VH-VL binders against UPF0215 protein NEQ431. Designs and how they scored, part 9

Target 1, 198 residues: UPF0215 protein NEQ431, of Nanoarchaeum equitans (p61151)
Amino acid sequence: MKKFARFIGIDDGYFVRNVHKKTKLIGAITKHTILDGVLSREITIDGDDVSEKIIDMIKNSNHYYQIRGIILYGITFAGFNIADVELIYKNLGLPIIIVMERPPKDIFYKAIEKYKPNGIELIKKAGPIYKTKTPFGYTYYQVYGIDKDTASNIINNLAIVSKIPEPARVAHMIARGVTKGDSSKPRAGGDSNPGPAG

## First folded at step 22 (VH-VL)

Design v7 (from u1 with heavy chain Y113W Y116P)
Fold by OpenDDE, fold request of step 23:
Structure v7 (fold): chain C 198 residues (1-198), chain A 127 residues (1-127), chain B 107 residues (1-107)
Amino acid sequence: as target 1 above (198 residues)
Amino acid sequence: QVQLQESGPGLVKPSETLSLTCTVSGGSITDYYVHWVRQAPGKGLEWLGYIYYTGDTEYNTPFTSRLTISVDTSKNQFSLKLSSVTAADTAVYYCARDEETKEYGSGWIFEGWFDPWGQGTLVTVSS
Amino acid sequence: EIVLTQSPDFQSVTPKEKVTITCRASQSIGSYIHWYQQKPDQSPKLLIKYASESFSGIPSRFSGSGSGTDFTLTINSLEAEDAATYYCQQSNSWPFTFGQGTKLEIK
């Protein structure tokens, strides 16, 4: 893959448990530091529609054929709405990199087992969690349709101002900004130095 | 500021049921998880279990047969019941707050650290 | 369960000295370790969360480090008020567990 290929970062917007039924799904198409496009859909809290929404969002974009990969900010969206990386890949033909600030707690998987049927199976499709050291700290990641070393390079190349790759960082900022009204707050579940900066 | 306060009898006879209440003030009970932790005199801390306002619970394995944690949202209270108590159950019992957060993207989970703690209540098991 | 072993169990130190308490986990827990201070007849107080994040209102002399299985709590310049028992706690796996505690006595 080209050093400065276009990627789409995907993240969800602000939502509160037991208050909101839906939230925004944002796709940010970037080429290194350049934002080329923004896509949006709505997804259901604790639903099962995030994969189809991602597919629909990207397929119907004029930028589809310019995108070389997908960077997901986590695998769960809007609560326990879990992305099916296999389904997404089969439909779009784009490699997927899942990024996170830290590996999930073991108890998180227990929660998935308990409350989300087939959730663990979906998560297993993402494969093992790797880590790569960026200038801003370690970025943890999973891959589908791309080798881990290439993905590591992509992450490092796109870790421009934080350990979160720029497409995902920008997607987060947009999503949070348009739903919460302020993108400056750290992402829930993140460390003290989250990727997005307002 | 959220505050937690434990209450209940300070003395329980062997084989009886220990009952405690954790009252939450300064915030909605629906915003937090509550954990129960105990500390035997001169000993360390032992995690007993947690509950969410929806009634979701997890218990430490040694207590699964004796421990029941419940919630009353109308009273902003959590309750702990420990049956068939023995002298080994003599301890200061704490309830402590845990906040909900997101992980692995936006998945539901809690922080896993406790703040604030209640003042604790001593329960002595004695004849 | 994950066993947390602290070291030392007890330490008597002079004010202004640097104190280091270690916590070793029986298996990897990432950064999901937290530190508490408990003074006599008081409830535990959260000091450090996620191995290295200082909790709000905690003096800067307290710091945490480590990942995986080995963690440390450091008091850079001990004060008399720091006499207490310190506990590490993991939140990675069920059941949640605490270290056995480290009692600090101030000379």
Scores: ipSAE 0.869, ipTM 0.935, lowest interface PAE 0.5, mean pLDDT 94
Fold by OpenDDE, last read:
Structure v7 (fold): chain C 198 residues (1-198), chain A 127 residues (1-127), chain B 107 residues (1-107)
Amino acid sequence: as target 1 above (198 residues)
Amino acid sequence: QVQLQESGPGLVKPSETLSLTCTVSGGSITDYYVHWVRQAPGKGLEWLGYIYYTGDTEYNTPFTSRLTISVDTSKNQFSLKLSSVTAADTAVYYCARDEETKEYGSGWIFEGWFDPWGQGTLVTVSS
Amino acid sequence: EIVLTQSPDFQSVTPKEKVTITCRASQSIGSYIHWYQQKPDQSPKLLIKYASESFSGIPSRFSGSGSGTDFTLTINSLEAEDAATYYCQQSNSWPFTFGQGTKLEIK
């Protein structure tokens, strides 16, 4: 893939468990450091609509045919709303890279088993978790429709100011900014925001 | 800032039920998980289980048949009941806070580290 | 369950010395290990979270490192107030477990 190909990063907005029923889904279309477009939908907390929303969001975008890949900031959105990477790929034909700061706890999978029917099956579609060393630390990732080495290169190329690839980082910032009011504030639950390495 | 305080009888007879309360102050009970941890005299720390304000619980396997953790949101209190106690259940019992966080994107989970801890309450099982 | 084994069980050190405590997990737990300090007749106090992240209000002389199965708590320059028992704790798998503790005494 070309160094300056367009990618869309996807992340969800701020939400509080058992308070909010929906949150924003944000797609940030970037060409390296350039933001070309922002897409937005709403998704249901703990729902099953994130995949269809992603498909709808991208398919109806003027930038659809310019995008070369999807970078998901995790596989779960709005709680236990889990992306079906196979479904998304079949519909859009775009390779998917799932990025995360660390592998989930083992107990996280237990939680999925407990609260989300077929959740583990969806997660298994994403395949194994790999890691790549960026200038800002390790980025963990999964792939669908692309080889892990190419994905690693993409991640490293797009790790501009943090270990999170820029499309996903920007999507996160936008999502949090418009839902919480400030993109620089920590995620709900005390999670750190993606940003420059300390 | 959030504070936790354990309370309950310091003495329990064998075969009876140990009952403790953890009172949360300085914050909303809905924001956190609460774990119970005990420490036998001169020994290490043993995790017993956790509860969320919704009533979701997980127990350590050895205690699944004897342990019940519950919540009273109206009182900002969590409770622990351990039935059929023996001398082996003599310990300082702690409740501790755990914050909710997200993993693998936005999936529900908790941090898994504990802060703050209650002061602990000693429970002695004796005839 | 995941067994955490600390080393040493006991250590007597002189003030200003560097102290290292190790914690080994029976299986990989990523970075999901935390360190606590417990002084006599006190509750445990969180020092380090996620192997290497200093908790708020903790002196800079405390640091943590490691991943997978081998972890280390380091006190760069021991102070008298650091006399305590230190515990590692994993949060990767059920049940949560603690190391057996390392008692640190100051000469």
Scores: ipSAE 0.857, ipTM 0.929, lowest interface PAE 0.5, mean pLDDT 94
Fold by ESMFold2, fold request of step 23:
Structure v7 (fold): chain C 198 residues (1-198), chain A 127 residues (1-127), chain B 107 residues (1-107)
Amino acid sequence: as target 1 above (198 residues)
Amino acid sequence: QVQLQESGPGLVKPSETLSLTCTVSGGSITDYYVHWVRQAPGKGLEWLGYIYYTGDTEYNTPFTSRLTISVDTSKNQFSLKLSSVTAADTAVYYCARDEETKEYGSGWIFEGWFDPWGQGTLVTVSS
Amino acid sequence: EIVLTQSPDFQSVTPKEKVTITCRASQSIGSYIHWYQQKPDQSPKLLIKYASESFSGIPSRFSGSGSGTDFTLTINSLEAEDAATYYCQQSNSWPFTFGQGTKLEIK
């Protein structure tokens, strides 16, 4: 019998606007903290298709009925392609946890208003930002279809090398590795602060 | 590794346009934002504005009507033009790199800290 | 516009002593503040990012702390080479702003 729950972490890859039209969307499925599968789709840079691609990727996987939750690395993908957590939850029946290293700065919200104004409603659907203490510092998160205390426990069970849970951290590394050719930012190495990249 | 170098005329007459170029070497301009910062002699640092390689900009409010920042991706160059200059515009002008980062996802966002800086170029506005 | 007020404007210091520089923001900026060192006739050098994260290659005697509106740069066991002007800079809101600077001189 399966001893540890499966989670899928989701992140997008590197892209250059005006050069690329699409980038990768990566789902990293972990059994507890051990990588158990990788799913991929393409999403449109600054588009509106990330929610449908997440739904399609998970529903058509051999892991669907074993996945217990979705961990999104942020709510925006491929620039301003913004996840609709309500739509995803209604179609998959899976709780959603959105993780981030820091609360967004005011400039982020102004950028959404300027470049993707209809996206503000999608961001609001994700609700308030909570924080939870981990061995690596505070992780900030939002929830949909799950209470904040249960989500806090999940984050703490899955954050083993950084304050970002392993499914999301691994999804980020794979997405960047396959699109830029290196899973680290150009100035990786010498980074004394554990994190999803750099 | 990445280096930025400012260039342009060191002397500009009042009421004319100050024009500077920031040339990037050792990296690609598609991976970061360029900010312009100036420092009048003996004074503090003043942020002027930024540009992204897509051409998107933000300018500090006192400069909105006089400042134009642009990019030429084929030359790895960013440019600054400041029109109708006065003696108050005499300063060392810096360009500085700001990296893209994930914040709440992968929107158009930057780290917000500057490294590296160019060496700076003194521009004197004198009649 | 977010005003950053540094304290002190000037300080005469002796080697090996602990030095603290304060930066106070006119409204909350979370942890979106960064610290720079500038020596005469040189470009600024990034020391601390996000209030408390040491930049790569910066000596361990430099540390930062604070959140919200009150931030501190600390130099533990000052070295003679640390004589410079120090600036805080916020990146939470447009326009980006710098503090007025703190000049440290060796006695």
Scores: ipSAE 0.616, ipTM 0.831, lowest interface PAE 1.6, mean pLDDT 88
Fold by ESMFold2, last read:
Structure v7 (fold): chain C 198 residues (1-198), chain A 127 residues (1-127), chain B 107 residues (1-107)
Amino acid sequence: as target 1 above (198 residues)
Amino acid sequence: QVQLQESGPGLVKPSETLSLTCTVSGGSITDYYVHWVRQAPGKGLEWLGYIYYTGDTEYNTPFTSRLTISVDTSKNQFSLKLSSVTAADTAVYYCARDEETKEYGSGWIFEGWFDPWGQGTLVTVSS
Amino acid sequence: EIVLTQSPDFQSVTPKEKVTITCRASQSIGSYIHWYQQKPDQSPKLLIKYASESFSGIPSRFSGSGSGTDFTLTINSLEAEDAATYYCQQSNSWPFTFGQGTKLEIK
């Protein structure tokens, strides 16, 4: 049986600390690379609720039994709200692929130690970082509940306009669009290398 | 679009405190980090530290006892104070922007490269 | 802290030559190195980010490569306006550090 599988990409929106207490969490469901649905929740900036919100949005949707995998754009959301891939997998039974443009700097781990020390355990659960070559450069990824070679094939099937797979790319654009007003704007200045949308 | 401009006294006496301001125009300071970098005459670039709009800082090790970097969000200004200066602190002082980036997610993490830089201001330490 | 060692410290160059500047890190920094050009009495200007990604508006003759500990900046056909001092800078670890600089002069 060969049919286009559905995947959900997940990303959070723009926020300003001490101004916003919550931001949007967006789930973009694609049938192959075609947008098929959008889910949303709110999550707490620097909070601990992203895993429960991911579980809730997927489990309580009409798409649950059609989704074959979750693509997380990074493991941190809304600052230091860190996804627990073990909890998400246990509750949904869905493989998880975490995608990144670059492996984290050493200063990222120092920041977790300083600002969210209980998050170290959650980061360790996500395992080693792999890389795969796409037509758009190397995509870095981690896996939970799926082997790295199958995940590499999924990434390459879904990375059609950037090295970030379409579900995560679209989730990112929607999240920026609804929180900052324009999905294509750089965060600041005239940087010509925006995220997946540019 | 975003511009940074350093200002402050060009001459400081030894043992006094060097005090500089970086003024941001053309944007909001909530979307990036400001770093301070200095360059002694004829020498290379030396990173001093950074500040985020929340007040979070990191200082280069030799300066931890003498350096204070602060932010006034109401004025779009960042400040640098370096106490107990000597002739070795004579340099051009720059402020520079570093964008917050989505690395492994979102939050307190830097791109790590600097653009734009301010024009720089020379501070001479002399009695 | 991470020491960045550039080579050479100084080079006198002829226009249209290929120029290679190296930067070696004292420990692995992945691809977290950036290259700047600084002309006399000017602030540094970003050329290359993340070892090999050209910044916007930078002439195509500038390119970067490397990962881990060994990095290069290449100017494939030098122009007179490229006379400047070049710095590498790492952003993998605190404190951020710069190489000592490489000064290019026109012969």
Scores: ipSAE 0.620, ipTM 0.835, lowest interface PAE 1.7, mean pLDDT 88

Design v7 (from u1 with heavy chain Y113W Y116P)
Fold by ESMFold2, last read:
Structure v7 (fold): chain C 198 residues (1-198), chain A 127 residues (1-127), chain B 107 residues (1-107)
Amino acid sequence: as target 1 above (198 residues)
Amino acid sequence: QVQLQESGPGLVKPSETLSLTCTVSGGSITDYYVHWVRQAPGKGLEWLGYIYYTGDTEYNTPFTSRLTISVDTSKNQFSLKLSSVTAADTAVYYCARDEETKEYGSGWIFEGWFDPWGQGTLVTVSS
Amino acid sequence: EIVLTQSPDFQSVTPKEKVTITCRASQSIGSYIHWYQQKPDQSPKLLIKYASESFSGIPSRFSGSGSGTDFTLTINSLEAEDAATYYCQQSNSWPFTFGQGTKLEIK
């Protein structure tokens, strides 16, 4: 891939059910691995508006024509607000890569069936889960509007500090930082000091 | 650092209700799950169920008719009640924390491994 | 329900030996298995998460491997303090289940 191609990584912020009605949706635009811009919207916790908000955020930005692809950090946002990759692709004409650390557990699909049954069709639109080896372990991903081998190369070029590509990793950090006040997840105690902060 | 402590009566009569409390200290109650696990003397570990701070639960199948797990967020406490107990319910009862994690984008799923565990409390069912 | 079967149930071991404990799942669970150590009269202690990831503060002699249905916990050079019962636990499906345990004793 092009050394200075721009990608937008997308993730949502922290929330507490029954307290918050909305949370942040963050788009982190990188030129290769260097942060070049940040976009934001609000989305409804367990709602149905994430796809519309992604489209609006990107299409109405100064960055639209510079972005060459979308990297989603998972397919669910703010709980059960599920991205419709087909709708997003149709409206933006941008390839989509969904990244995750591990394939979902069976209990994830049970939760969708229980709490958001109409979301199963949206998940099916994202297609099969592939994996690619990075220096940091296997990254799992799905693609829409791009072949899996091209997506694998993009992931490997952008995964420089973890197996999650920089646009998605940075979007996560910003989203959590602005909603919880600290981008770090509290570490569970161990027998001794926890490992390095990550 | 999160700490869990079980408390409740150590002796319960047959056919009565076993009632335990898990008190959580250190950390935010809104981003983890509490599981209950028991261990009969000399036996292995048995998962009973979990609860989330919202009140959502899952129970192991044999216990669905007798088990109630609840949460009191104002006291940082989780409770377990097991009705109609018999000698077979004699065990050490543990509560254990399971952290919320990002999986496939959701913040409503858990790691699935338990750390920390409470110290455990022995409950004996005897006349 | 996913049944986890550990082998062996019991092993008497000498310090410095390499010890292997297996856990077989009744159906595929990916890498969603975790290993615990329990010493007498103590709470279980997490050793390995997600089949092969060492938990914080765990000695490097403990390692895990496997995916799908067959999983292994290895103690590369046993120490006397490792005498304990070891459990595998799966988190792929409800209900969560534990293996029956493997007790290691010092000869």
Scores: ipSAE 0.628, ipTM 0.836, lowest interface PAE 1.6, mean pLDDT 88
Fold by OpenDDE, last read:
Structure v7 (fold): chain C 198 residues (1-198), chain A 127 residues (1-127), chain B 107 residues (1-107)
Amino acid sequence: as target 1 above (198 residues)
Amino acid sequence: QVQLQESGPGLVKPSETLSLTCTVSGGSITDYYVHWVRQAPGKGLEWLGYIYYTGDTEYNTPFTSRLTISVDTSKNQFSLKLSSVTAADTAVYYCARDEETKEYGSGWIFEGWFDPWGQGTLVTVSS
Amino acid sequence: EIVLTQSPDFQSVTPKEKVTITCRASQSIGSYIHWYQQKPDQSPKLLIKYASESFSGIPSRFSGSGSGTDFTLTINSLEAEDAATYYCQQSNSWPFTFGQGTKLEIK
């Protein structure tokens, strides 16, 4: 892939458990450091609609045919709303890279088994978790529709100001900014990267 | 700031049920998980289980048949009941806070570290 | 369950010295290890979270490192007030478990 290919980063907005019923899903289309577009949808807390919303969001974008890949900031959105990477890939034909700052706890999978029917099945579609060393630390990632080495290169190329690739970082900033009111606040979930630089 | 305080009888007879209460102040119990940890005299720390305000629980395996952790949201209290106690259950019992967080994106989980801890309450099992 | 084994069990040290306490997990737990300090007749106090993150309000002389199965708590330039028992704790798998503790005495 070209160094300055367009990617879309996807993250969800602020929400509080047992308070909010929905939150924002944000797609940030970037070309290296350039933000070319912002997409948004609503997703259901603990729902099953994140995949269809991602598909709808990207398919209806003016930039769809310019996008070369999807960077997901995690596989779960709005709580236990789990992305189906196979379904997304089948519909969009775009490779998917899931990024995270650390592998989840083993007990997290236990929680999925307990509270989210078919959740583990969805997660298994994402394959094993790899790691790549960026100038900002290790980035853990999963891939679908792309080999892990190419994905590693993409991650490193897009790790511009943090270990989180820029499309996903920007998506996070926007999502937090429009839902919480301040994109500079750290991302919940033990994420050492607050999203925005500084 | 959130504070936790354990309370209950300091003495329990063998075969009876040990009952403790953890009272949370300075915040709503709906925001946190609470873990129970005990420490036998001169020994290390032993995790017993946790509870969320919704009643979701996980128990350490050795205690599954004897341990019940519950919550009373109206009183901002968590409760621990340990049945059929023996001398081996003599310990300082702690409740401790665990914050809710998110992993693997935005999936529900807790931090897994404890802060703050209650002062602890000694329970002695003796005839 | 995941067994956490600390080393040493006991250590007597002089003020201003450097102390290293290790915690070994029976299986990989990533970075989901935490360190506590417990002084006599007190509740445990969180020092380090996620192997290397210093908890708020903790003196800079306390630090943690490690990943996978081997973890270390380091106390630089020991103070008399650091006399306590230190515990590691894992939060990766059920049940949560603690190390057996390391008692630190200051000469």
Scores: ipSAE 0.877, ipTM 0.938, lowest interface PAE 0.5, mean pLDDT 94
Fold by ESMFold2, fold request of step 23:
Structure v7 (fold): chain C 198 residues (1-198), chain A 127 residues (1-127), chain B 107 residues (1-107)
Amino acid sequence: as target 1 above (198 residues)
Amino acid sequence: QVQLQESGPGLVKPSETLSLTCTVSGGSITDYYVHWVRQAPGKGLEWLGYIYYTGDTEYNTPFTSRLTISVDTSKNQFSLKLSSVTAADTAVYYCARDEETKEYGSGWIFEGWFDPWGQGTLVTVSS
Amino acid sequence: EIVLTQSPDFQSVTPKEKVTITCRASQSIGSYIHWYQQKPDQSPKLLIKYASESFSGIPSRFSGSGSGTDFTLTINSLEAEDAATYYCQQSNSWPFTFGQGTKLEIK
């Protein structure tokens, strides 16, 4: 893929159920692997608005016509707020790559069935899970609006620090940093940063 | 560092209810799951169930009618109640931490491995 | 539910030997297997997560491998302190299950 192609990585921030109603949604725009912009919206914890917020964030940005693809860090956001890749693709005309470190456990699908049963349809729209070898191990991914081999090349060009492509990795760091106060996981001994106040 | 400590009676009479508390210190319980695991004397490990700080649970099938796991977030405490006990329920009872992960997103997704474990507490069911 | 069958149930071993312990799942569980060591009168101690990832602070002589249904814990050069019972545990499906255990003793 092109050295100067722009991608947007998307992830959500930290939250505590029954305390927070919303959390941040972060879009990290890279020119190849170099951070070139950051977009933000709020999404509803366990809600249904992440697809709308992704569309709005990208379509109303100055980067819209420069972005060549969307890299989602997982398909669930803010708990059970599940991305509708078909809706996003129809509205933006941009290929979508969903990346993950491991295939979901069976217990993930059981949780969706129990707590967000209408979400199973959204997960099915994302299609089969593929894997690709990177210098950091296997990255698992799904595609919408792009063939799996092209997506594999994009992942390998953008995975420079971990098996998660840089746009998604940076989006994760920013999202957690602005909501938890620190982009890393809490240490043993309980330095738990609070999520955003509602 | 996060520490878990089980507490409760060491002796419970048959047909009564076994009640245990797992107290979490050195951390917030909003970032992980607590599992209960038991080990009968000289036997292997048996998973009983888990709880998330929201109160959501999953129980091992043989225990669904007798087991209740609960949480008191204000006290950083998790509780286990096992009703109608028999000698077969004599065991060391452990609570253990399982961290939340975001590998496919931020739903009900956890690591699935346990660290740390509590020290365990022996409960003997005897007349 | 997923049954984990460990082999052997028991093994008497000589220090510095290579020891392998097998765990077989009744269904495919990907890499969602974890290994624990338990010494007498102690809580289990996590050794290996996700089939092959060493937990922090674990001696390098411990390693894990496998995917799908067949998994192995290897102790490359056994130390006397490694005498313990070893358990595999799966986290792919409810209920979580443990293997029946493998007891290693020093000859």
Scores: ipSAE 0.604, ipTM 0.827, lowest interface PAE 1.8, mean pLDDT 88
Fold by OpenDDE, fold request of step 23:
Structure v7 (fold): chain C 198 residues (1-198), chain A 127 residues (1-127), chain B 107 residues (1-107)
Amino acid sequence: as target 1 above (198 residues)
Amino acid sequence: QVQLQESGPGLVKPSETLSLTCTVSGGSITDYYVHWVRQAPGKGLEWLGYIYYTGDTEYNTPFTSRLTISVDTSKNQFSLKLSSVTAADTAVYYCARDEETKEYGSGWIFEGWFDPWGQGTLVTVSS
Amino acid sequence: EIVLTQSPDFQSVTPKEKVTITCRASQSIGSYIHWYQQKPDQSPKLLIKYASESFSGIPSRFSGSGSGTDFTLTINSLEAEDAATYYCQQSNSWPFTFGQGTKLEIK
């Protein structure tokens, strides 16, 4: 892939467990440091609709044919709404990179087994977790439809101000800004904004 | 600021059931997990189990047949019951707070570190 | 279960010295280790979370490092008030487990 290809970062908005029923799904289309477009949908807390919403969001975008890959900020959205990377790839034909700041706890998988039917199967589709060293620390990632080395290069190229690739970082900020009112405020549940101070 | 306080009988006879209460003050328990940890005199810390305000629990394997942790949200209280106690169950019992967080994106989990702790309550098993 | 082994079990040190406590996990736990300080007749107090993040209100002389299986708690310029037993704790796998503790005495 070209170094300055367009990517879409995807993240969810602010929500509180057992309070909110839905939250925003945000797609940020970027070319390196340039934000070219913003997409949005709603997804259900602990639902099963994030994959179809991602597909719908991208497929119906005017930018669809300009996008060269999808960067997901994690595989779970709106709680235990788990992305089906295989389904997304089959529908959109775009390689997927899942990024995270750290591998999940082993007990997280236990929680998925307990509370989310077929959740482990979905997660297994994402394959093993790799790591790449950026100027801002290690970024952990999974891939679908792209080799891990190419993905590592993409992550490093897009780690501009944070270890989180810019498309995903921007998606996060937008999602938090429009749902919480301030992108600089901590995420509910202890999450912080991706960036140097994160 | 959230505070936890353990309470219950300090003396329990062998074969009886140890019953303790953890009272949370200074805030609601809706976003927290509570863990129970004990410490035998002069020994280290042993994790017993946790409970979420929804009633979700996990127990350490050695205690699965004897331990019951419950919650009363109306009272902001958590309860620990340990049946068939022996001298080996003599310890200071702590309840401690754990916060909910998110992993792997926005997946539900807890932090896994404990703060604050209750002051602890000594339970002695003796005839 | 994951066994956490601390080293040393006991250490006697002079004020202003640097102290390092090690915690080794029987298997990889990523960065999901936390450090506590416990003084006599008190409950444990959280010092470091996630291997290297200082908890709120903790003096800067306390720091943590490590990943995978090997972790360290460092106290730079030891103070008399730091006399206590220190514990590491993992939150990666069930059941949660603690190290056996390291007792630190001040000469």
Scores: ipSAE 0.883, ipTM 0.940, lowest interface PAE 0.5, mean pLDDT 94

